# VHH binders against Intracellular ribonuclease LX (RNALX): the designs that were tried, part 12

Target 1, 213 residues: Intracellular ribonuclease LX (RNALX), of Solanum lycopersicum (Tomato) (Lycopersicon esculentum) (p80196)
Amino acid sequence: SQDFDFFYFVQQWPASYCDTRRSCCYPTTGKPDEDFSIHGLWPNYKDGKWPQNCDRESSLDESEFSDLISTMEKNWPSLACPSSDGLKFWSHEWLKHGTCSALNQHAYFQTALDFKTKSNLLQNLNNAGIKPRNGDYYGVESIKKAIEKGVGHTPFIECNVDSQGNHQLYQVYLCVDSSASKFIDCPIFPHGGKCGSKIEFPSFSTNDDHDEF

## First folded at step 5 (VHH)

Design s17 (framework vhh_7zox_3)
Fold by ESMFold2-Fast, scan of step 5:
Structure s17 (fold): chain B 213 residues (1-213), chain A 122 residues (1-122)
Amino acid sequence: as target 1 above (213 residues)
Amino acid sequence: DVQLVESGGGLVQPGGSLRLSCVASGFTFSSYAMGWVRQAPGKGLEWVSDISSGGSTGYADSVKGRFAISRDNAKNTLYLQMNRLKPEDTAVYYCAKEYYGSGSYPDAFDIAGQGTQVTVSS
């Protein structure tokens, strides 16, 4: 049974994960696509709190979602070091958030994959002339407006800081109803990861376009 | 705005114990899950343990059964009791505030302090 009000659906920009002082490690499949990737699908309460770890005995079972693994490797990779196949990251997301979702493992992962496709973030940004390129900055309000125009709902934009001290687009939060059926207006926005008025939308290092993986 | 101040690290022999503390300010401590993240020399950040606002705990496989996380909401303080320490536990340990149930290693955590160095050596 559901004991929460809505989900945050969280997508990260891989180049912004990778260009910080901590850096990153590409998945064992190699360099990810230049696209948003899934961070997670997180049950939350309208008061800003959230449930987590709702069934610590419910371990990840690859046999329940083996048909999704190749799609998850593309759309939900781990960028944490060391390089990995993603299973530990998906296990973490399932145990912490998925067990609270009232969905089984297959439905939980399929639902997140479907919302990534539906949100179509990169294309919605590109349609507004907001394109990834190192050194290019965009107004945070323009980014929000572009996503709202495409998705129908205002996102929360989280920023981080690259190794040079530049503020950049890091994560995009959209909200999903408790039945996991549709995007909704967020009842409450998260805090943290404050953006400047203009933020970078970085691309992967220019050398990466020609490097062997 | 968020401040996290770690203490309690030091040099200890294998098999020894240390208790780490973290004093938090700048946010409503009782409303957030808190955790510990570590970084060994030349390595990336690794999640160690977390504790929810309600007191539910989680541990990395490498420390399960040896470490115990706890919190004192009245004092805005997070603790990590570390027992049966091993050379591979050598790292800088950071206190971390989770961003709304974020689930990825080590990205889930707002690391605001300098950390506290733990060295396990003979």
Scores: ipSAE 0.017, ipTM 0.287, lowest interface PAE 5.9, mean pLDDT 85

Design s18 (framework vhh_7zox_3)
Fold by ESMFold2-Fast, scan of step 5:
Parts: sequence; structure tokens; C-alpha cells
Structure s18 (fold): chain B 213 residues (1-213), chain A 122 residues (1-122)
Amino acid sequence: as target 1 above (213 residues)
Amino acid sequence: DVQLVESGGGLVQPGGSLRLSCVASGFTFSSYAMGWVRQAPGKGLEWVSDISSGGSTGYADSVKGRFAISRDNAKNTLYLQMNRLKPEDTAVYYCAKEYSSSWYYPDAFDIAGQGTQVTVSS
């Protein structure tokens, strides 16, 4: 492992990945849940730089975290094309970021799963009346306040644009201390992914009804 | 204004080699992680390789052992040495300045150039 100052804990909104011009591919398990999913747990320095690929000999070993696979398929799916079981995505995150974390593979993945549960983003947004729905826009400051009220720390909100050019909630960054034990105030926020004053919180579909009869 | 100008692509036979270059301007090149992403015909963007400001490198499994990324901070230039090229490497290759620490998803980078076409066939 390498020395570092904190982690970014990054969660993505799957509908916002999927509604861009590039589109997406659902995991082999099918359409993701209506919830935030984990992108990663990334060691970082206070100056905005980060360590990466700290042990290239430490390949992903599925047997080290076989008890977590079903939970990871649900909470950490790959939306990249082609459709996949997620192993390639988890391997990428482990090799680039996990090897720098000072955690073993099981602890690294378990820790990220635990922080997803603790952050409870969708419920914290819903408690403030901020609900996913195509065409509904919310103030970025309202989104930040809702998350801060629930988690205790201000998030960084990353936006992207859908295929129509609408700005939307894409990723939420929270910060975690270097021992991977608790959320902290972010020493520095990422640069880029700038939001407008109001952004869409989209859903995959407004209708999930199957009309094939 | 970020400008990234890719070059070095072309038509090459399977097993051949190419070296791509990217000349960067409009930002402090040495302070940013840089990378290469590609788009094959009819497919989405795929991360290929990256290099941190400190020189640490990463590679997609599909290119590991065949491609080598490097940078020359004095020339604001990023390179990708591509060896043992395969038909499946056929794509437009884009140079990218990284927004964040993750390259797996295309959204984690800033592509501003036109790219350079690599075609691997007879």
C-alpha cells in the first residue's frame, strides 16, 4: 500500500449513466435497482492527486470475496458495454484503487458496501422530497443539503448530460478517513463535472409495464 | 481552453505497431493524469490506458502487455506505443485529461480532440 490522506467514496446514479448518447448495457443479472450504485472507493491526497496501481501482482481473486458477490452484483454493477457480470469492473477498481487502500480484497469490497448502506442516499433524498422522475429538476444546493442532513458531511455532486443535453445528477462523492472507518468532511473536492443551478434526477423509465399480449 | 491534438494513427496489418501522440495545451499538463480512450465502430467509449502526474500507469486487460503509455512533460505530449496490434484494436483513439481518479467509465475524463483513426487489417 502507499501513503494517502483520505478516500473518495463514489456512488453513481445508473439512469444518468444509461440516458447519455453512448447509452449503456445492463449487467447479465438484468436491469439495475432503482438506487445509487457504487463506482468505487478511491485513495486520494489532500493536494488532489492520487496513488494508483500500487501492487500490479495483486490480481482479483474471486475466492477471497465469494460471500460478497451477490451483494456486489446488486450494489456495484457494471453498466459499460458489453453486458457483463461485473468481475472486470471490480478487477479494475481493485487493481487501480484497492491495491493502494491498505485493505485486503474482502475488506476493501465489504467496506465500500458498508459505506453505501450507511450513506443511504436515495432515502435521504426522498426524505427531502427529492425523488427520481424524468422531467423533474431540483436545486443542486437542495440535493447537497438533503445528503448533508442524513450523512453529516457535504457531498460533491458530479453532473453529466443526457442525450437531449439536459444536466442531471450523475455521481455523489463522500469522503472517508484513511483508516476507512468513518465519513469526514472532504479535504478537497474533485474538479470537473460541473452542475447548473438545477439538475434533473432521472428514472430509467416512467413505465415498467410489459404490454406484450 | 483545453486543446488535445492526437496523431500517429493509420492502417496497419495484424501484428504491426503504431505510436500515437497527443499534444496538449491550455492547462498545466504536468499536474494532470492523462490517458487514452478508444471508440470502435458501432460501440461506446472504452478506456485503454492512463498515466498519473507522478508516472504510475494503468492498462485495460485487452491491451496489457502490448501497449505502453508514456508522457513528456517538457513537450506537453502524451504517447501510446501500440505493439502486436489486432483487428479488435480498430478504433478512433482519443487523448484525455482526467477529471477524477477512475478511468473505467468514459465520464471520468475530458476528451477535446478529434481523435486519430487506427485500422488493423490487410
Scores: ipSAE 0.044, ipTM 0.475, lowest interface PAE 5.9, mean pLDDT 87

Design s19 (framework vhh_7zox_3)
Fold by ESMFold2-Fast, scan of step 5:
Structure s19 (fold): chain B 213 residues (1-213), chain A 122 residues (1-122)
Amino acid sequence: as target 1 above (213 residues)
Amino acid sequence: DVQLVESGGGLVQPGGSLRLSCVASGFTFSSYAMGWVRQAPGKGLEWVSDISSGGSTGYADSVKGRFAISRDNAKNTLYLQMNRLKPEDTAVYYCAKEYDTGWYYPDAFDIAGQGTQVTVSS
């Protein structure tokens, strides 16, 4: 229970998680949809620092959010190896970030699910002609503008590199007010994971063989 | 410009020990969690250990009780003491810095160095 100034609401692009040197493992439910998935909802300070692990004894209790499990498996999967049901990832996010949120477990997870729906990132990008496809590159400013047009606020775009060294869209950060009620302009953007001027928006499949793993 | 320079790898017999070092520059070392990740031949990156700016440590189950992570903020240096080494520990070991955006569930890493090769001969 620490005071904080705002949340980062962080969504990842699964294909960009999976095509790096670390690779990935599909959830026990199988290959994720070709859509953004939730990484987390992170309390943060305006000076760029963040609270974490605010109540180390507040264990994840599946019974508190059992009604959300199926929706979380779809929208908040773990791509970390080994293949899993997501509980360890959700436990990590709850303990590190959720315990600092001033929300209970059900409200924390429901709030993130609601913001994913509201942000509608893939559709907002598609509306601007920005579509996932291996080998296609887009200006980072065009990506930001497309999201801002749909959401009303400028995102931070985090890039990573694939196994071949190509820079790509990895994560999208939006900011949420401290009451977890609405998107806001980010008081400060994070540093690191910086993009070049054009980045790849890769498809989840690099060929037909990828669907077999 | 983040620079991470790993050293201390080598060839050892099973049951042996090595101490890895990572000299960091280009950022405020004391403000970031640091970690070690490894890549075995023909495999992906695996998280090994991390240490917070405050000194709290975490370890992969495969190394728990055998490896010890530590840091010297005055020297901008991260260490990994590796004891009772097994052939399965054979890998290139990379020093990793926490993203400014936080540490993804521990397999996601910001690495910038060449790594240091550890070979455990059976």
Scores: ipSAE 0.013, ipTM 0.251, lowest interface PAE 7.6, mean pLDDT 85

Design s20 (framework vhh_7zox_3)
Fold by ESMFold2-Fast, scan of step 5:
Structure s20 (fold): chain B 213 residues (1-213), chain A 122 residues (1-122)
Amino acid sequence: as target 1 above (213 residues)
Amino acid sequence: DVQLVESGGGLVQPGGSLRLSCVASGFTFSSYAMGWVRQAPGKGLEWVSDISSGGSTGYADSVKGRFAISRDNAKNTLYLQMNRLKPEDTAVYYCAKEYYSGWTYPDAFDIAGQGTQVTVSS
């Protein structure tokens, strides 16, 4: 069935997306802010399974959320190559995950934007002395505690590796109740992206060259 | 153009074994993490196992000790050795490639093929 138990609310750290072997391309609006950005809001089941593609004929309709476009360009950019305005990324998230959410398009995107504001990840990390800077490493447990102190719930931290093989903070997962009203303790944590005990919290490269391949 | 072609499924009795294969084309296979995802009748998708480009493996708790994932980069092929199969392993099994943009679970792995049916009965 389309019924689900909770959402993962997923935010990515853009510098960690960009410093991998695959690299990245900035949005057509230019270099994103040094802040977490939304990856998605994903319906999920308590047993770790998930629904997807719940209405394949429900295409993204920009006119239904035109008032949100500017805010989404800032908070939900695509870093995939080639450089884009984000519409294909938002279409992917809507079709795969949004159609399973029981929300209409405007409510789906507005809800994710609201949870980004409420989670306030970068400020919560900064309050604990955890600041982005190339070469600075932090304990994964310290990162979790800083976020839990600010949000009230323990996150899942996902790591990736940069082009030099250094483990780094990549994505933060929080859980949201099925009515999309509040953060909750995650019924189950996702898989993938295993962290070491200390991970880098990188900043953007000082070399702003775009590479589209 | 990414192509993933799964094979090796079939009907097997509880306690039996099957080896699934996935032949990949249209991308540099050795550079991507690969995985297996399954869908039981009337259920959502469930992550089963993954293997990084460097060879590190992960397994769902339900299959640990019974399943083994491996890859042959020279043949662009991913494998899943399934031992001591149980009725609850009945599902369509999909080969999955790490999403190019670096998206993670559940977007870490894109299914692209038709899957291969595994039925564990009687």
Scores: ipSAE 0.020, ipTM 0.432, lowest interface PAE 6.5, mean pLDDT 86

Design s21 (framework vhh_7zox_3)
Fold by ESMFold2-Fast, scan of step 5:
Structure s21 (fold): chain B 213 residues (1-213), chain A 122 residues (1-122)
Amino acid sequence: as target 1 above (213 residues)
Amino acid sequence: DVQLVESGGGLVQPGGSLRLSCVASGFTFSSYAMGWVRQAPGKGLEWVSDISSGGSTGYADSVKGRFAISRDNAKNTLYLQMNRLKPEDTAVYYCAKEYDSGSWYPDAFDIAGQGTQVTVSS
């Protein structure tokens, strides 16, 4: 059917983006919710290769998804500096990955928003007693099991390191079929972002702004 | 404006060696993870290797033990030493920069250059 085999659906934990030495800049809408946010929906091949930039002339057109902008500001914010409205990040994801998806812009963004809702990562983790809290560590296998119980499929967990060098939950990868209709078992797992056996699940600081996080 | 300029590709016989270079400009090179990805004609992109801002390296199973990635932050230059080349290493090789989102998976790395062609004749 499609020229690619599946999608990675990638969600990030904003507090783990922000607590690195690089730090972060909040979106122009302010501090993000304490919830997973979308990084992207990436077409991929079963052999671990991927397509990208499939139509470099297909620019992001806000009028095609104007009804989704408010929801995207909440669920797909940019934390990169300088502070922004997210359009550059969404343009990047559309041009690199979205143009390879065989979906139009509205369907591409709507599909990612729908999969975020369906995956319900934070609630699935909370149901297993895995809650964001500075100073607490959780087994990586417990995190995977909690997500698998809720979603029905084993995730890949990507870790980064905080400013002190501690490994932490950073991104969660789930796989979606090439028709963008349902979660599937990942044909191949990504590599990189090595986790220790136990990792932090950090919470946002209550008293920091973007310069002092 | 981010610019990545790859060079060092060429024609080599199986078992030979090549050294690729990538000169970066338009961003603070030392602050970003960098990598190499490749694409054979008619195939998808494949991650080859990466190196963090701190110097930690990763390699695809297909090249591990044969390729070595390195960086020179003073020269804003990324290198890939390729040894014991095989016909299946034939591809255009692209220098890739970690996107601002900070993902460690190589699919999140961005290419911006024209690449450099490596042909391993057999």
Scores: ipSAE 0.356, ipTM 0.712, lowest interface PAE 3.8, mean pLDDT 88

Design s22 (from z09 with S101F S102W G103S W104G; framework vhh_7zox_3)
Fold by ESMFold2-Fast, scan of step 5:
Structure s22 (fold): chain B 213 residues (1-213), chain A 123 residues (1-123)
Amino acid sequence: as target 1 above (213 residues)
Amino acid sequence: DVQLVESGGGLVQPGGSLRLSCVASGFTFSSYAMGWVRQAPGKGLEWVSDISSGGSTGYADSVKGRFAISRDNAKNTLYLQMNRLKPEDTAVYYCAKEYDFWSGYYPDAFDIAGQGTQVTVSS
C-alpha cells in the first residue's frame, strides 16, 4: 500500500553506529563527517504501523539521481560492513520505504537531503551547548528542547549502547507531512530505543600515533 | 527474549530444492516483517528475501523466480522454498526479525537471533 499519514525523517549519529560491539566500516569515500547523516524518510501511519515494500519491482536506478550522488555520499553514507559506496543502502531505503512515498527516486532522495539541511541538528545542539565529545553526557530532555527550539517540533530521541554498555544518542526522528513539504508535530512517537536520563554524545575515537623510540 | 530456530538446510546437487523453516518465539510474530539473510564463507551478510506483516514479499535479484518466502502466523513459522539451487547459493541461512519501529534494517544490521542452517549446493 501507498497510503500513509506522515513520514518519519530519521537521522543517525555515525560515531554511535560505530562504537557498538558490532562496530562499523567506513564508506569507500573514507571517514564520515562529524555530523548527523540520513538514515531514511519513512512513510508511517498514525496508529504506529507503516507501509513497506510497496513496489519491489521498482529497482534503484542510479541514472535517475546521478546529480545527487556526491551529496548523498556525504550526507547518506553506509556504515555497514563491508566498506561500500552506499548504493546498496540507498537501494534498501528506496525499496522498503521510498516505493511507499508517492515520490519518484530523484524527489525522494532530494527531499531527504533538503530536510537534513533544514533540520540543522548539529548546529541546533551546539547552540544549546550540547557538543559531541567522548565522556560528555547530556539530559535527554535538554537534547529534545534544543532541537525543538531550532526546528519548531519535538523530536523522538533513539538511544543505543556502546561496547561498554553506556547509553548514547543514536538517532533523531522528526516528522514530515504526507506531501513531504514541511516538518510537523509527530502524530505518534516510535516505541523503544530507550534512553537513560543522561546519554553520551560521542565523537569518533582518537587514533594511536606510531612511537619510534 | 527473542528466539529464532532455523532448520531444513542440507547438502543438495545443483538444480535441487530445499525448504527452510524458522520457528519464532519471544515476540508477537504476526506484528513484524520477517526475512532470510545468508552468509557465504568469507563474506558479509546478504539479504535474500522478506515478507511484511501484511504479506508483501521481496527478493534479491540473485534468487528472484527461484525462491519463495511465506509465513504461517498461527504457527509462528517463516518458510523459504528454494528451487533450482546453484553453487552460489551455498551459505548459512539465518531467519531474521525486522527491526522495531526505531531501527533501520539493512542486511548487515538485521536482527539475527538464531544459529542459522547450512545450505551446501555441490556436485
Scores: ipSAE 0.013, ipTM 0.250, lowest interface PAE 8.3, mean pLDDT 84

Design s23 (from z09 with S101I S102L G103T W104G; framework vhh_7zox_3)
Fold by ESMFold2-Fast, scan of step 5:
Formats: structure tokens, sequence, C-alpha cells
Structure s23 (fold): chain B 213 residues (1-213), chain A 123 residues (1-123)
């Protein structure tokens, strides 16, 4: 395990993953809720660098977190094709990031699930009148302020581009202290995912028939 | 299944240039964003540059104006042209593929599959 300074806690907006040129495949449990879902909990350094793959021998072991599987299927689904149970995604997150966290597997996944609940992103956005709807655009600064008001800390907002070329809300980054106990102000914001001044907050497509390849 | 083979590293003097190459196989190269990530001795990984499937590029502040990323989809090859090299550019450089499970930017946007190529800048 590597020492580190803080975590990024990263949540994605599933509709923004699904409406790109790549499209998506729903989990084997079916269409996810219209809510943010976990991407990961990533150890990081204050200079913007990061550790990864800190223990390649530490394979994901479902028996270590079997009590969390149902909750993870809901809050941490894989949207990659083909449709799956999420195990490959959780294995990737554990091996790349979790092994650097100084947490065991159960604690790592439980901690991320707890922060998802605590951040309450969708409700905090809704409280500010920022609601998912295809064709509606919101100022990036308004999105940041709504989250800051609810969580107590300024997020980083990552944008991607839908199949029509529209910039949209894709991922929200919050920072967590190195003991994984509380949200903190981010020592440094990540790079990439440039947003315009106004971005779409899309809902799931009305045409949600997905084929596996 | 995914294979990335980096080459083009070596020893150069400060102010010199190198061109790194990465040959990709095992996936539809043209459909993925690609990037370069480096690890300096005793340090963590640092994102250097990326290029989307459509050709849009991004660069770390430390390399802007000196490095140029490009891709040749017909050859399944990613390039990094490195100019005006500095001792602080000394690192192992890894070619990285946009991750399949979930696309993002930092740090999880790109997965490293190859051995990397060593760049040493010293006089």
Amino acid sequence: as target 1 above (213 residues)
Amino acid sequence: DVQLVESGGGLVQPGGSLRLSCVASGFTFSSYAMGWVRQAPGKGLEWVSDISSGGSTGYADSVKGRFAISRDNAKNTLYLQMNRLKPEDTAVYYCAKEYDILTGYYPDAFDIAGQGTQVTVSS
C-alpha cells in the first residue's frame, strides 16, 4: 500500500454515459435508477499525481463483501457492454485504486457507498431547481453552488459530449480526507472534461432499447 | 487481450527531442480516446496528454507548448512528439487506452497495459 494525501470520490450521471456515441448496456439487474452512481474512490496526491495498482496480488474476493453486493448493484453498476453484474468494474476499481487506499475490501466499498448517501447529489441539485431533462441547460457555476450548499465543499464538474455534440454533466468529484472519514475541500482539482458555461443535465433517453454485441 | 507496445524512449540532452510511439491491438483503436501517462523515479503517475477518437487534444500544464500528441488510426498507432525536453521530463512513459467500463478523465479515464518506455533527460 502507498501513502497518499486525499481521495477523489467520483460519481457519474448514468444518462450521460449512455447517450454518447458508444451508448451503453444496462446491468443484468435492469435499467439503473435516474440518480448518480459511484465511479470510484481514488487515492491521490496533493500535486495532482496518483498511486495505482499498489498490490497486484490482492484479487477481488466477493466473500469479503457479500453483504454489500445488492447495494453495490444499485449504487455502483457497470454500464459497459455487454450487460454484466458489475463484478469486472468493481474488480478494476479495487485493483487500480482500492489496493492503494489502506482499507480492506469491505471497508473500501462500504466507505464509497456511505459517501454516496451523504453527498445526496441529485436532491441537492433538485433543491436548487436543477433537474434532469433532455434539452435543459444549466450554468456550471449554478451546479457547483448547489452541490457546495448541500455538501459543504466545492465539487469539480466533468463534462462529456453526447452523440449530437452537446456538452453535458457527466461526473462530479468531491474530496475525502486520507482516513476516509469526511469530505474536505479539494487540495487540487483534476484536469480534463472541459465544460462550456452552460451544460445539459440529461434524463435517460425515451428510446432505451439496448442490444449487446 | 488489449496490447499496447510503447517505443521511442532513450537518453537525450536537455533541449533535445524524442518521438514516442505506441502500437495498439486487441480492440477497435479508432473508437477509443488514447493518452500518455508518466511515472518519474519515486513518484506517482502523472497524466501527460490525451487525444479523443475525434482528434481533440489535451495537455498537462507542465508540457503545454512542448509536447504534441497525435494518432494514426489506419496504423493503430499513438504518438507523442516531445520537444525542448527538461530533466524533470525524466520518467517511464506509458501508452494508455480509455477504459471500457466507464469513460472519464482523471485518473480512471485511461488504463495502462504495456511495459512503458524510459525517457532520461540528462547531460
Scores: ipSAE 0.082, ipTM 0.529, lowest interface PAE 5.1, mean pLDDT 86

Design s24 (from z09 with D100Y S101D G103S W104G; framework vhh_7zox_3)
Fold by ESMFold2-Fast, scan of step 5:
Structure s24 (fold): chain B 213 residues (1-213), chain A 123 residues (1-123)
Amino acid sequence: as target 1 above (213 residues)
Amino acid sequence: DVQLVESGGGLVQPGGSLRLSCVASGFTFSSYAMGWVRQAPGKGLEWVSDISSGGSTGYADSVKGRFAISRDNAKNTLYLQMNRLKPEDTAVYYCAKEYYDSSGYYPDAFDIAGQGTQVTVSS
């Protein structure tokens, strides 16, 4: 349950998910907004390990968070194929991570939505002149500093590669205290997905519409 | 250094069969779910099938009952048996390794690392 040290709060850049060789499928609501979206809120230990699947009997119950559904469709969409309403993705996040959080379903999802609003990643990057645009490269340290200036804590930046092999901003990790009340300095950063010194911050192309596929 | 090498594609008539293979290296093959995704001419990627490290399988509705995924962990090889092929199955087929986040697995995410193998079903 709450026998963990902190949370990773993980946000994804949708255009970077969609422009890889794997590509993506848009949610049934259509093309995502040009904004970060939630991947998850993950209980973790200071030694880099994590609890998971802490209550096999606790299935996702839409009635527990029905007031949040429209906000989650916007801020926590699934980009995995086939096109979907997001329930399978939220169920996965709840069962694997949420059941270890010591929060009920409504509090778990509300908390992640609140941290997305509080982190305000896109505006904090834009304030530093870091704007999504295909072909523009930004220093990883500049990205980290822009986020740190706005949030108060250093993020971990995860990169992936687009279909052309260009390194790009993919996910941003922030850390949250075990009571899910505030951002903290990360006790440990995750491994993998390392960036070069400069990376792209891509935008959706005008022809990037995977609803047909 | 994940490497995936697909083979077994070719030209077949409708109703025919092909068996695709994918030889993996650069990671502990038996520890990861594996899958097949395809890209038809002029279209985006479509997930076809996957198999967990434990052997549980999933299939897209368009191929259920016709395709069978399997793995041989001793040979680091993934297979796709394709039966009763249709013109709509024409695509480049890619072998894919599951993606892990720092806390674990996102079930519908797969990374493509190979060049793919072309399957053409003529009619």
Scores: ipSAE 0.013, ipTM 0.195, lowest interface PAE 8.1, mean pLDDT 85

Design s25 (from z09 with D100Y S101G W104S; framework vhh_7zox_3)
Fold by ESMFold2-Fast, scan of step 5:
Structure s25 (fold): chain B 213 residues (1-213), chain A 123 residues (1-123)
Amino acid sequence: as target 1 above (213 residues)
Amino acid sequence: DVQLVESGGGLVQPGGSLRLSCVASGFTFSSYAMGWVRQAPGKGLEWVSDISSGGSTGYADSVKGRFAISRDNAKNTLYLQMNRLKPEDTAVYYCAKEYYGSGSYYPDAFDIAGQGTQVTVSS
């Protein structure tokens, strides 16, 4: 275990992962819900650095969190190719970040699932009239204010670019205290993934022909 | 304000060599893993190689033993030395920066932001 100052709790927008030049592969369970999904819960330092791979011998043990698998398939899917059941993604997140968290495997995954429920990002955006739709752009400050109103803390918004070069909402970072008990104001915001003043909030296509999107 | 500028591509005969360069600006280059991905005509993106912030390297099976990735953090520059080129290596080559965040996304952690550089291997 390694000392750290806080966690980033990172959620991604699946349509924004899938519409880049890289594209994506849907999970073996099929097309993900049109909702934010968990990327990870990442220990970090106040100076912008982070611990990683804190215990190389701590392998993911599915029996430690078997009660969470179905919930994780919905809320923490892998969109990387080839299509998968998510176990390799969760193993990667556990080994790189989870081993630094001071939590056991069950508590690490349960904690991330709980924070996703508590943050309720899509509903908080919808309450402010910010809805996913291809071609619709929103001010980044409006997105931040909608989330802050619902969660109580200002998020960091990470953007990526779609295959046509349009800047879009990609990931939302919230900060969690080192005991993994509550959201806090971020001690430091990450660098990179910069947004323009207005960004697209894309949706999946209406035709559902996106298995190799 | 992130910029990746690829160069060094061109037309080369089978068995030849090229060295690609990518000059990065707008972020702390030394803190991020960097990579090369390519797109052959009419095909999807293919990961070619990556190098971590600490210098650990990975290669696609199709290029292992022929290509060498390296970085110069003082110059904010990423390189790909390509040897014993084959017609199958013909593609636009893109410099890619790892996704921001402490974790990067498993297993495909790279975002393409540059215009790319065309490599054509033909006789």
Scores: ipSAE 0.015, ipTM 0.267, lowest interface PAE 6.7, mean pLDDT 85

Design s26 (framework vhh_7zox_3)
Fold by ESMFold2-Fast, scan of step 5:
Structure s26 (fold): chain B 213 residues (1-213), chain A 124 residues (1-124)
Amino acid sequence: as target 1 above (213 residues)
Amino acid sequence: DVQLVESGGGLVQPGGSLRLSCVASGFTFSSYAMGWVRQAPGKGLEWVSDISSGGSTGYADSVKGRFAISRDNAKNTLYLQMNRLKPEDTAVYYCAKEYYDSSGWYYPDAFDIAGQGTQVTVSS
């Protein structure tokens, strides 16, 4: 086993998860906020490889982070079917990635929650006039610039396609130093999930908002 | 109707190379992490490699530096380039799709769909 070099901090846009052909199921707490949600905090190496499953016997222990559960339900929900409380998703992230982080369970989850707050992605995008709405498209470079202006570091933008084949903002990757203390410039960007020059930033609504009057 | 069709296996000498392919259909391939898992004779499933929807790759220590995973989203195809093959690499290789309750870099017990497999035999 070797020390890792940095973390990817990965945030997902829930509407882009949900509007694909596979669709989604809302968590047991109901429809999530229209905000980015955490996918994970992933130890990584500068050569593009990563450690994983570093302690397969380290079970998720909900009692170690019970004070964070409500915040995690809001900021780290599972959108997979059937509807769930998120525990299996957090268990998977802990076992695969968290066990490699050199953090205990509470620190691992708290750190991800803190970085979500610090990155403030939706507000940074809104400040640049980039707002979620079905049918609205934005230049990928404008999205990157808006995030870089707010966070101080260039993100990687991952795209997917909706059920109609439209390219859309799916995930945002930021990089964090190996001590999990601050954002850094990414030593290497991931491959794939490539965007067109303009991509949709969709909302949860499958219909345009109407003013009836 | 999700389908995964593996190909490219065969018999090779130690030190040889093979490239495995997996053609996916029935789902939005680019949106899912994909991987390769293998089952050697008399053994359980072993995770070999994975690639996220964003293209980040991972490898089992036993294959690191010898195998390379890649994907072509335009062709809905996953690849595994296997170099410097060893008798220990003899196994049925399965293409595996990401489990729905998470994303990214899954290990073998988190993959909920596997193909029919392709046999790799490294003779010594």
Scores: ipSAE 0.011, ipTM 0.200, lowest interface PAE 9.1, mean pLDDT 84

